# VHH binders against Uncharacterized protein AF_1724, part 30

Target 1, 305 residues: Uncharacterized protein AF_1724, of Archaeoglobus fulgidus (o28550)
Amino acid sequence: MEEKFRNCILGLAVGDALGMPVEGLSIENIRQLYGEVRDFLPSPYGDLNAGEWTDDTEQMVVLAESILETVYFDPENFAERLKRWFLETNSRRIGPSSTKAISNLMRGVHWTRAGVFSDTCGAAMRVAPIGLVYHFSLNLVERYAEISARVTHTGTAAIGGAVAVAVAIACNVLDFSDEEMLEEVLRRVEAYDNLLAEKIRYANEISDRDVEYAVEKLGNSISSLDVVPMAFYSYFAGKDFEESLIKAVNAGGDADSIAAICGAIKGAKGFAIPERWLEGLKDREFLEELATKLYELHMRIVKLT
Short names: E, the ipSAE of ESMFold2; O, the ipSAE of OpenDDE; V2, 0.75 times the mean of E and O plus 0.25 times the DockQ between their complexes.

## First folded at step 18 (VHH; framework vhh_nb_b201)

Design v6 (from u2 with G35A; at its last look DockQ between E and O 0.94; V2 from the best seeds 0.87)
Fold by ESMFold2, look of step 18:
Structure v6 (fold): chain B 305 residues (1-305), chain A 119 residues (1-119)
Amino acid sequence: as target 1 above (305 residues)
Amino acid sequence: QVQLQESGGGLVQAGGSLRLSCAASGYISDSDAMAWYRQAPGKEREFVAAITSGGDTYYADSVKGRFTISRDNAKNTVYLQMNSLKPEDTAVYYCAAMYTEGYRYTEYWGQGTQVTVSS
């Protein structure tokens, strides 16, 4: 089980770093410039080196460190850590919805009211630690994922997307089959956003189609309605970690988020990450230690309950 | 357009104190936060301290307990009291103001003031 925690955390960061250089590009642009992205590349803007990750991984770390401190999820602690992170980070790749929510928090708005009505994928991209630590109760995973999303996002697809990702990760740690995991995800997500649930179902149904078809049907914008179904498509369409991540990155659009989410879910299933990607990943040892701490926290919680 | 001007830097012996000031041309009460950053030669700019419009203060671990950020809204000025200075605190110190209007985020930066701490 510890390996699944490790591969979930590392897989998220690998996906983020793989997608970072092609964020915002169409499939056609990626094909013309690179053919197919298969390895880390430096940012075309000079702000990040190959193997460096973005706010997807940074916010996942913020959430992880919050629950490591509080043991059970505390939205006040998470909100406080988001403000500190925003002030300390050198990143300029922070989405406008997250920025506005954090602005509200800095102005003294309570976390129950600071969230922005938006469906962008910021809540889903960071939620992995909740799925890992609390997998002993899918109901708790769902509740904590929802609350964690509400700190910054109140859109139903944003909240449902966070629930979908956290539940998928938890099911995969529990060794559910893909069919069992999908059933559990859909049952919970449809209570938040019916369209999102239908798009996730469809992502599985079209997993034998190529990435161009999937992007045409599911989309690749920063919306959770696009990113989360595309991440599930990539998860189902690839036979191993490498194939899934290459499909996710080459979808274009919000490629770093699609690939980060796909990498988290695939890693939680226990799929091995290609060593070449781990060798090139920035701060690999830090992320490995984080995963170990999350595993040890989980073990401590289940021993007490 | 907000302009920021730092002052109060200089040369000081280790263990000494300095007080930095940052005068703003716009209302600091309208900002999300006012902050100090520093940059030593050959290093990336790093966070030092911030005060949010909600009233919270934040400090980098390396300065906590030695530095204090404060503001005077009537004078549109933010201060950084730096005590127990160490040679490692040597850097150019920058004041920053962070504003969000709708979904548009804007940062304003001062020109910086040099702080040099000699052993």
Scores: ipSAE 0.794, ipTM 0.930, lowest interface PAE 1.1, mean pLDDT 94
Fold by OpenDDE, look of step 18:
Structure v6 (fold): chain B 305 residues (1-305), chain A 119 residues (1-119)
Amino acid sequence: as target 1 above (305 residues)
Amino acid sequence: QVQLQESGGGLVQAGGSLRLSCAASGYISDSDAMAWYRQAPGKEREFVAAITSGGDTYYADSVKGRFTISRDNAKNTVYLQMNSLKPEDTAVYYCAAMYTEGYRYTEYWGQGTQVTVSS
């Protein structure tokens, strides 16, 4: 179980870092520029080096640290940490919805009203710690995923996306089959957004198709309606961690988020991450320690209940 | 649109104090937050302190308990009171203003003021 925590956290970061260089590019552009991306590359804009990760991993870390502080998820604490993170970070790759929400928070708007009506994937990309720590209760995972999403995003697909990812991670940690995991995810996501549920289902159905087809049918924009289904497609389409992530990254668009989510879900399943990616990953030791702390917290909670 | 001008930097002995000022050409009350950052030679710019329009303050761990950020909306000025200064506090200090209009986020930066703390 501890290894799954590790692989989930590292998998998310690896996916983020792999996708970072090709974020915003089409499949065609990726092919023209790189052929196929299989390893870390620097940002074409010069702001990040190979192996460095973006706001996806950063926000995941913020959420993780919030949970470690409060034991049970506290949206007020999380909101405060988001503001602090925003001020402390040098990265400005933050999504527009999250930026607006954080702006609202900074202006003194309560977290219950600060979230913006948006379906962008900011909540889904960061939610992994919730799926990990609270997997002892899928209902709790769903509830915390929803609440965490609403701090910044209030769109039904944004919330549903966070729920989908968190529940998938929890199911994988619990050793559910892919079929069982998907059933659980779909059942819960339908309560938030039917279109998202349908697209996630379809993502599994077309897992035997190539990435071009998947992007055509599912999309690869910053919307949770695109990012989350594409992440699930990548998860189902790949036979191992590497193949899934390669598919996710080379899908283009919001590639860092697609790959981050895919990496988190695949890691939680227990698939091994290639050593070459781990060796090149920024702050690997920090992330490993973070995963350990999350695991220890989980164990502490379970022993107390 | 918004210009920032820092002042108050200089040379001070360890254990001494300085007060930095940042005068803004625009209304700081319209900002999301005002902040101070610093950059030492050969190092990356780092966060020092911030004050949000909502009135919350944040500090880097390295300056907590020693530095205090404040604002005067009437003067459109943000201050950084620095006490118990250490040689490691030596850096160029930059003022920043953060604005969000709709979904457009903009940062404005000052030119910086040198702070040197001698041992």
Scores: ipSAE 0.901, ipTM 0.962, lowest interface PAE 0.5, mean pLDDT 96
ESMFold2 (binder alone), look of step 18: mean pLDDT 87; pTM 0.878

## First folded at step 19 (VHH; framework vhh_nb_b201)

Design w1 (from v5 with R104T; at its last look DockQ between E and O 0.92; V2 from the best seeds 0.85)
Fold by ESMFold2, look of step 19:
Structure w1 (fold): chain B 305 residues (1-305), chain A 119 residues (1-119)
Amino acid sequence: as target 1 above (305 residues)
Amino acid sequence: QVQLQESGGGLVQAGGSLRLSCAASGYISDSDAMGWYRQAPGKEREFVAAITSGGDTYYADSVKGRFTISRDNAKNTVYLQMNSLKPEDTAVYYCAAFYTEGYTYTEYWGQGTQVTVSS
């Protein structure tokens, strides 16, 4: 079980770092520049080296550290940590909805009102720690994912996307089959956003089609309505971690988020991450320690319940 | 365009104190936050302290208990009181202001003021 925690956290960071250099590019641009992205690349803008990750991984760490401090999810603590992170980070790759919500928080707006009505994927991309720590209760996973999303995002697809990802991770830690996991995800997501649920279902139905077809049907924008279904498509379409992540990254658009989410879900199932990607990953030991701490927290909580 | 001007830097003996000031041309009450950052030779710029318009304060671990950030909205100025200074605090200190209007985020930075702490 501890391995699944580690592969989820590392898989998220690997996906983020793989997608980082091609964020915003179309499939055709990626093909022309690189053929097919299969390994870490430096940012074309000079801001990040190969193997470095972005706000997806950074915000996941913020959420993880919040949970490690409070044990059970505390949205006030998470909101406080988001403000601190925003002030301390050197990253300039922060999504517009998160930026606006954190601005509201810094101006003194309470977390229950600071969130922005937006469907961008910022809540889904960071939610992995909730799926890991609380996997003993899918209802709790859903509840905490929803609340964690509302701190920054109030759009139904944004909230539903966070629920989808957290529940998928929890199901995979519990060794659900892909069919069992998908059933559980769809049942819960449907209550938040019907279109998102339908697109996730369709992502599974088209998992035998190539990435270009999937992008045409599902989209690759920063919207949760695109990113989350594309991450599920990539998860289902690849036979192992490497194949899924290569499909996710080469989708283009919000590639770092698509690949981060896909990597988290695939890693939570226990798929091994290629060592070459782990060797190149920035702060690998820190992320491994974070995963261990999350696992130890889960074990402490389970002993009390 | 917001203009930031730091003052109060200088040479001080270890254990001493300095107070940095940052005067802003734009209203600091309109910002999300004001902050102090520092950069020593050969190192990356690092976070020192920040104060949000909501009144929260944040400090790097290396300066907690020794430095205090404050603001005076009437004077449109943010301050950094630095006590118990150490040679490792030697750096150029920059004032920063962070603004979000709609979905547009903008950072403004001062020119920096040198702080040198002698052993």
Scores: ipSAE 0.745, ipTM 0.916, lowest interface PAE 1.2, mean pLDDT 94
Fold by OpenDDE, look of step 19:
Structure w1 (fold): chain B 305 residues (1-305), chain A 119 residues (1-119)
Amino acid sequence: as target 1 above (305 residues)
Amino acid sequence: QVQLQESGGGLVQAGGSLRLSCAASGYISDSDAMGWYRQAPGKEREFVAAITSGGDTYYADSVKGRFTISRDNAKNTVYLQMNSLKPEDTAVYYCAAFYTEGYTYTEYWGQGTQVTVSS
């Protein structure tokens, strides 16, 4: 179980870092520029080096640290830490919805009203710690995923996306089969957004198709309606961690988020991360320690209940 | 566009105090937050302190209890009171202002003011 925590957290960061260089690019552009991306590359904008990750991993860390502080998820604490993160970070690749929400928070708007009506994937990309720490209760995972999403995003697909990813991670930690995991994810996501649920289901159905077909059908924009299904497609389409992430990254669009989510879910399943990626990953030791702390927290909670 | 101008830096002995000022050309009340950052030679710029429009204050752990950030909306100025200064506080201190319009934010930065703390 501890290894799954580790692989989930590292997988998220690896996916983020792998996708970072090709974020915003089409599949065709990626092919023209790189052929196929299989390893870390620097940002074409010069702001990040190979192996460095973006706001996806940063916000995941913020959420993780919040949970580590409060034991049970506290949206007030999370909101506060988001503001702090925004002010402290040197890299600003923050999404528009999160930007607006954090702006509202900074202006003194309570977290219950600070979230913006948006379906972008900011909540889904960061939610992994919730799926990990609270997997002892899928209801709690769903509840906390929703609440955490609402701090910044209030769109039904944004919330549903966070729920989908968190529940998938929890199910994988619990050693659910892919079929069982998908059933649980779909059942819960349908309560928030039917279109998202349908697309996630379809992502599994087309897992034998190539990435071009998947992007054509599911999309690869910053919307949770695209990002989350594409992440699930990549998860199902790959036989191991590497293959899944290669598919996710080379899908282009919001590639860092697609790959981050895919990496998190795939890692939680227990798939090994290629050593070459781990060696090149920024702050690997920090992330490993973070995963350990989350695991220890989980164990502490379970012992107390 | 907002212009920021820092002042108040200088040479001070360890244990001494300085008060930095940042004057903004625009209304700081319209900003989401204002902050102080610093960069020492050979090091990356680091967060020092910030104050949000909502009145929340944040401090780096290294300066907590020693530095105090404040603002004067009427003067469009943010301040950093630095007490119990240490040699490791030596850096160029930059003022920053964060503005958001719609879903887009903009950062404005000053030119910086040198703070040197001698041992």
Scores: ipSAE 0.904, ipTM 0.963, lowest interface PAE 0.5, mean pLDDT 96
ESMFold2 (binder alone), look of step 19: mean pLDDT 87; pTM 0.879

Design w2 (from v5 with G35A R104T; at its last look DockQ between E and O 0.90; V2 from the best seeds 0.83)
Fold by OpenDDE, look of step 19:
Structure w2 (fold): chain B 305 residues (1-305), chain A 119 residues (1-119)
Amino acid sequence: as target 1 above (305 residues)
Amino acid sequence: QVQLQESGGGLVQAGGSLRLSCAASGYISDSDAMAWYRQAPGKEREFVAAITSGGDTYYADSVKGRFTISRDNAKNTVYLQMNSLKPEDTAVYYCAAFYTEGYTYTEYWGQGTQVTVSS
């Protein structure tokens, strides 16, 4: 179980870092520029080096640290940490919805009203710690995923996307089969957004198709309606961690988020991360320690209940 | 566009105090937050302190209890009171302002003011 925590957290960061260089590019552009991306590359904008990750991993860390502080998820604490993160970070790759929400928070708007009506994937990309720490209760995972999403995003697909990813991670930690995991994810996501649920289901159905077909059918924009299904496609389409992430990254679009989510879910399943990626990953030791702390917290909670 | 101008820096002995000022050409009341950062030679720029429009304050761990950020909306100025200064506080201090319109934000930065703390 501890290894799954580790692989989930590192997988998320690896996916983020792998996708970072090709974020915003089409499949065709990626092919023209790189052929196929299989390893870390620097940002074409010069702001990040190979192996460095973006706001996806940063916000995941913020959420993880919030949970580590409060034991049970506290949206007020999370909101405060988001504001602090925004002010302290030197990297400005934050999404528009999160930007607006954090702006509202900084202006003194309570977290229950600060979230913006948006379906972008900011909540889904960061939610992994919730699926990990609270997997002892899928109902709690769903609840916390929803609440955490609402701090910044209030669109049904944004919330549903966070729920989908968190529940998938929890199910994988619990050693659910892929079929069981998908059933649980779909059942819960349908309560928030039917279109998202349908697309996630379809992502599994087309897992034998190539990435071009998947992007054509599911999309690869910053919307949770695209990002989350593409992440699930990549998860199902790859036989191991590497293959899944290669598919996710080379899908282009919001590639860092697609790959981050895919990496988190695939890692939680227990798939090994290639050593070459781990060696090149920024702050690997920090992320490993973070995963350990989350695991220890989980164990502490379970022992107390 | 908002212009920021820092002042108040200088040479001070360890244990001494300085008060930095940042004057903004725009209304700081319209900003989401005002902040101070610093950059020492050979080091990356680091966060020092911030004050949000909502009135919340944040401090780097290294300056907690020693530095105080404040603002005067009427003067469009943000301040950093620095007490119990240490040699490791030596850096160029920068003022920053964060403005958000819709879903986009803009950062404005000052030119910086040198703070040197001698041992």
Scores: ipSAE 0.896, ipTM 0.960, lowest interface PAE 0.5, mean pLDDT 96
Fold by ESMFold2, look of step 19:
Structure w2 (fold): chain B 305 residues (1-305), chain A 119 residues (1-119)
Amino acid sequence: as target 1 above (305 residues)
Amino acid sequence: QVQLQESGGGLVQAGGSLRLSCAASGYISDSDAMAWYRQAPGKEREFVAAITSGGDTYYADSVKGRFTISRDNAKNTVYLQMNSLKPEDTAVYYCAAFYTEGYTYTEYWGQGTQVTVSS
């Protein structure tokens, strides 16, 4: 089980770092510039080196450290840590919805009201620690994923996306089949956003089609309505971790978030991450230690129950 | 557009105190936060302290308990009281102001003031 925690956390960071250089590019642009992205590349803007990740991984760490401190999810603690992170980070690849929500928090708006009405994927991209730690109860995973999303995002697809990703991760740690995991995800997501649930279902139905077809049908914008279904498509379409992430990255658009989410879900299933990607990953040891701490927290909670 | 003017830097002995001021040309009550950062030669700029418009204060672990950030909205000025100064506090200190309007985020920086702590 500990390996699944490790590969979920590392998989998220690998996906983030793989997608980072091609964020915002179309499939056509990626083909013309690179052919097919298969390894880490430096940012074309000079702000990040190959193997470095973005706010996706940073916010996942913020959520993880919040839970490690409070044991159970505490949205007030998470909100405080988001403000501190915003002030301390040297990274400026922070999504506009998260920035506005953190601005509200800094202006004294309580976390129950600070979230912005937006469907961007910022809540889904960071939620992995909730799916890992609380996998013993899918209902608790759903509730904590929803609350964690509301701190910054109140759009129904944003909340539903966070629920989808957290539940998928939990199911994969519990070793559900893909069919069982999908059924559980769809049943819960339908209550939040019907279109998102439909697109996740369709992502599975078209998993035998190529990435270009999937992007045409599902989209690759920063919206949770695009990112989350594309991450599920990539998960289903690849036979292993490497294939899934190459498909996710080469989707373009919000490629770092698509690949981060895909990597988290695929890693939680226990698929091995190519060693060449782990060797090039920024702060690999820190992320491995974080995953171990999350696993130990899970064991502590289960012991008390 | 907001201009920030730091003052109060100088030379001080270890264990001493110093008070930095940052005067703003725009209303500091309209900001998300006012903050102090510092940069020693050859190092990255690091966070020191912040005060949010909601009234929360934040401190780097290295200065917690020794430094106090405060603001005076009527004077449009932010302060950093630095007590129990150490040689490792030697740096250029920068005032920063963060504003978000809608989805547009803007940051403003002062030119910095030198703080040198002698032992």
Scores: ipSAE 0.710, ipTM 0.905, lowest interface PAE 1.4, mean pLDDT 94
ESMFold2 (binder alone), look of step 19: mean pLDDT 88; pTM 0.892

Design w3 (from v5 with Y27F R104T; at its last look DockQ between E and O 0.91; V2 from the best seeds 0.86)
Fold by OpenDDE, look of step 19:
Structure w3 (fold): chain B 305 residues (1-305), chain A 119 residues (1-119)
Amino acid sequence: as target 1 above (305 residues)
Amino acid sequence: QVQLQESGGGLVQAGGSLRLSCAASGFISDSDAMGWYRQAPGKEREFVAAITSGGDTYYADSVKGRFTISRDNAKNTVYLQMNSLKPEDTAVYYCAAFYTEGYTYTEYWGQGTQVTVSS
């Protein structure tokens, strides 16, 4: 179980870092520029080096640290930490919805009202710690995923996306089969957004198709309606961690988020991360320690209940 | 476009105090937050302190209890009171302002003011 925590957290960061260089690019552009991306590359904008990750991993860390502080998820604490993170970070690749929400928070708007009506994937990309720490209760995972999403995003697909990813991670930690995991994810996501649920289901159905077909059908924009299904496609389409992430990254668009989510879910399943990626990953030791702390917290909670 | 101008820096002995000022050309009340950052030679710029429009204050752990950020909306100025200064506090201090319009934000930065703390 501890290994799954590790692989989930590292997988998220690896996906983020792998996708970072090709974020915003089309599949065709990626092919023209790189052929196929299989390893870390620096940002074409010069702001990040190879192996460095973006706001996806940063916000995941913020959420993780919030949970580590409060034991049970506290949206007020999370909101405060988001504000602090925003002010402290040197690398600003924050999404528009999160930016607006954090702005509202900074202006003194309570977290219950600070979230913006948006379906962008900011909540889904960061939610992994919730799926990990609270997997002892899928209901709690769903509840906390929803609440955590609402701090910044109030769109039904945004919330549903966070729920989908968190529940998938929890199910994988619990050693659910892919079929069982998908069933649980779909059942819960349908309560928030039917279109998202349908697209996630379809992602599994087309897992034998190539990435071009998947992007054509599911999309690869910053919307949770695209990002989350594409992440699930990549998860199902790959036989191992590497293959899944290669598919996710080379899908282009919001590639860092697609790959981050895919990496988190695949890692939680227990798939090994290629050593070459781990060696090149920024702050690997920090992330490993973070995963350990989350695991220890989980164990502490379970012992107390 | 908002312009920021820092002042108040200088040479001070360890244990001494300085008060930095950041004067903004625009209304600081319109900003989401104002902050101070610093960059020492050979190091990356780091967060020092910030104050949000909502009145929340944040401090780096290294300066907590020693530095105090405040604002005067009437003067469009943010201050950083630095007490119990240490040689490690030596850096160029920059003022920053964060403004959001719609879903986009803009950062404005001052030119910086040198703070040197001698041992």
Scores: ipSAE 0.898, ipTM 0.960, lowest interface PAE 0.5, mean pLDDT 95
Fold by ESMFold2, look of step 19:
Structure w3 (fold): chain B 305 residues (1-305), chain A 119 residues (1-119)
Amino acid sequence: as target 1 above (305 residues)
Amino acid sequence: QVQLQESGGGLVQAGGSLRLSCAASGFISDSDAMGWYRQAPGKEREFVAAITSGGDTYYADSVKGRFTISRDNAKNTVYLQMNSLKPEDTAVYYCAAFYTEGYTYTEYWGQGTQVTVSS
């Protein structure tokens, strides 16, 4: 089980770092510039080196550290840590919805009102620690994922996307089959956003089609309605971690989020991460320690229950 | 649009105190937060302290318990009281202000004031 925690956290960061250089590019632009992205590249904007990750991984760390402190999810603690992170981080790849929500928090708006009505994928991209720690109860995973999303995002696809990703991770730690995991995800997501649920189902149905077809049907924008279904498509379409991540990154658009989410879900299933990607990953040891702490927290909770 | 001017830097012996001031041309009550950052020779700029418009204060671990950030809205000024100064606090200290209007985020930075702590 500990290996699944490790591969989920590392997989998220690997996906983020792989997608970072091609964020905002179309499939056509990626083909012209690189052919197919298969390894870490430096940012074309000069802000990040190969193997460095973005706010996807940073916000996942913020959420992880919040639950490590509080044991159970506390949205007030998470909101407090988001404010501190925003002031301390050197990264400016923070999405506009998250920025506005954190601005509201800094101005004294309570977390129940600070979130913005937006469907961008910021809540889904960070949610992995909830799926890992609380996998002993899918209902708790769903509830905590929903609340964690509402701190910054109140759009139904944003909330449903966070639920989808957290539940998928939890199911994979529990060794559900892909069919069993998909059934649990769809049943819960349908209650939040029916279009998102339909797109996730369709992502599975088209998993034998190529990435260009999937992007045409599912989209690759920063919306949870695009990112989350594309991440599920990539998860189902690849036979192993490497193939899934290459498909996710080469989807373009919000590639770092698509690949971060895909990497988290694939890693939670226990798929091995190529060593060449781990060797190039920024702060690998820190992320491994974070995963160990999350596993130890889970074990502490279940011993008390 | 917003201009920030730091003052109060200088040379001080280890263990001494300084009070930095940051006067703003825009209303500091309109900002999300104001803060102090520092940059030592050969290092990247690092966070020191911040105060939000909601009243929260934040400190880097290296200065917690020694430095205090405060604001005076009537004087449109933010302060950093630095006590028990150490040679490793030597740096250029920058004032910053952070504004969000709708979905537009803007940062303003001062020119910096030198703080030098001698042994």
Scores: ipSAE 0.780, ipTM 0.928, lowest interface PAE 1.0, mean pLDDT 94
ESMFold2 (binder alone), look of step 19: mean pLDDT 83; pTM 0.845

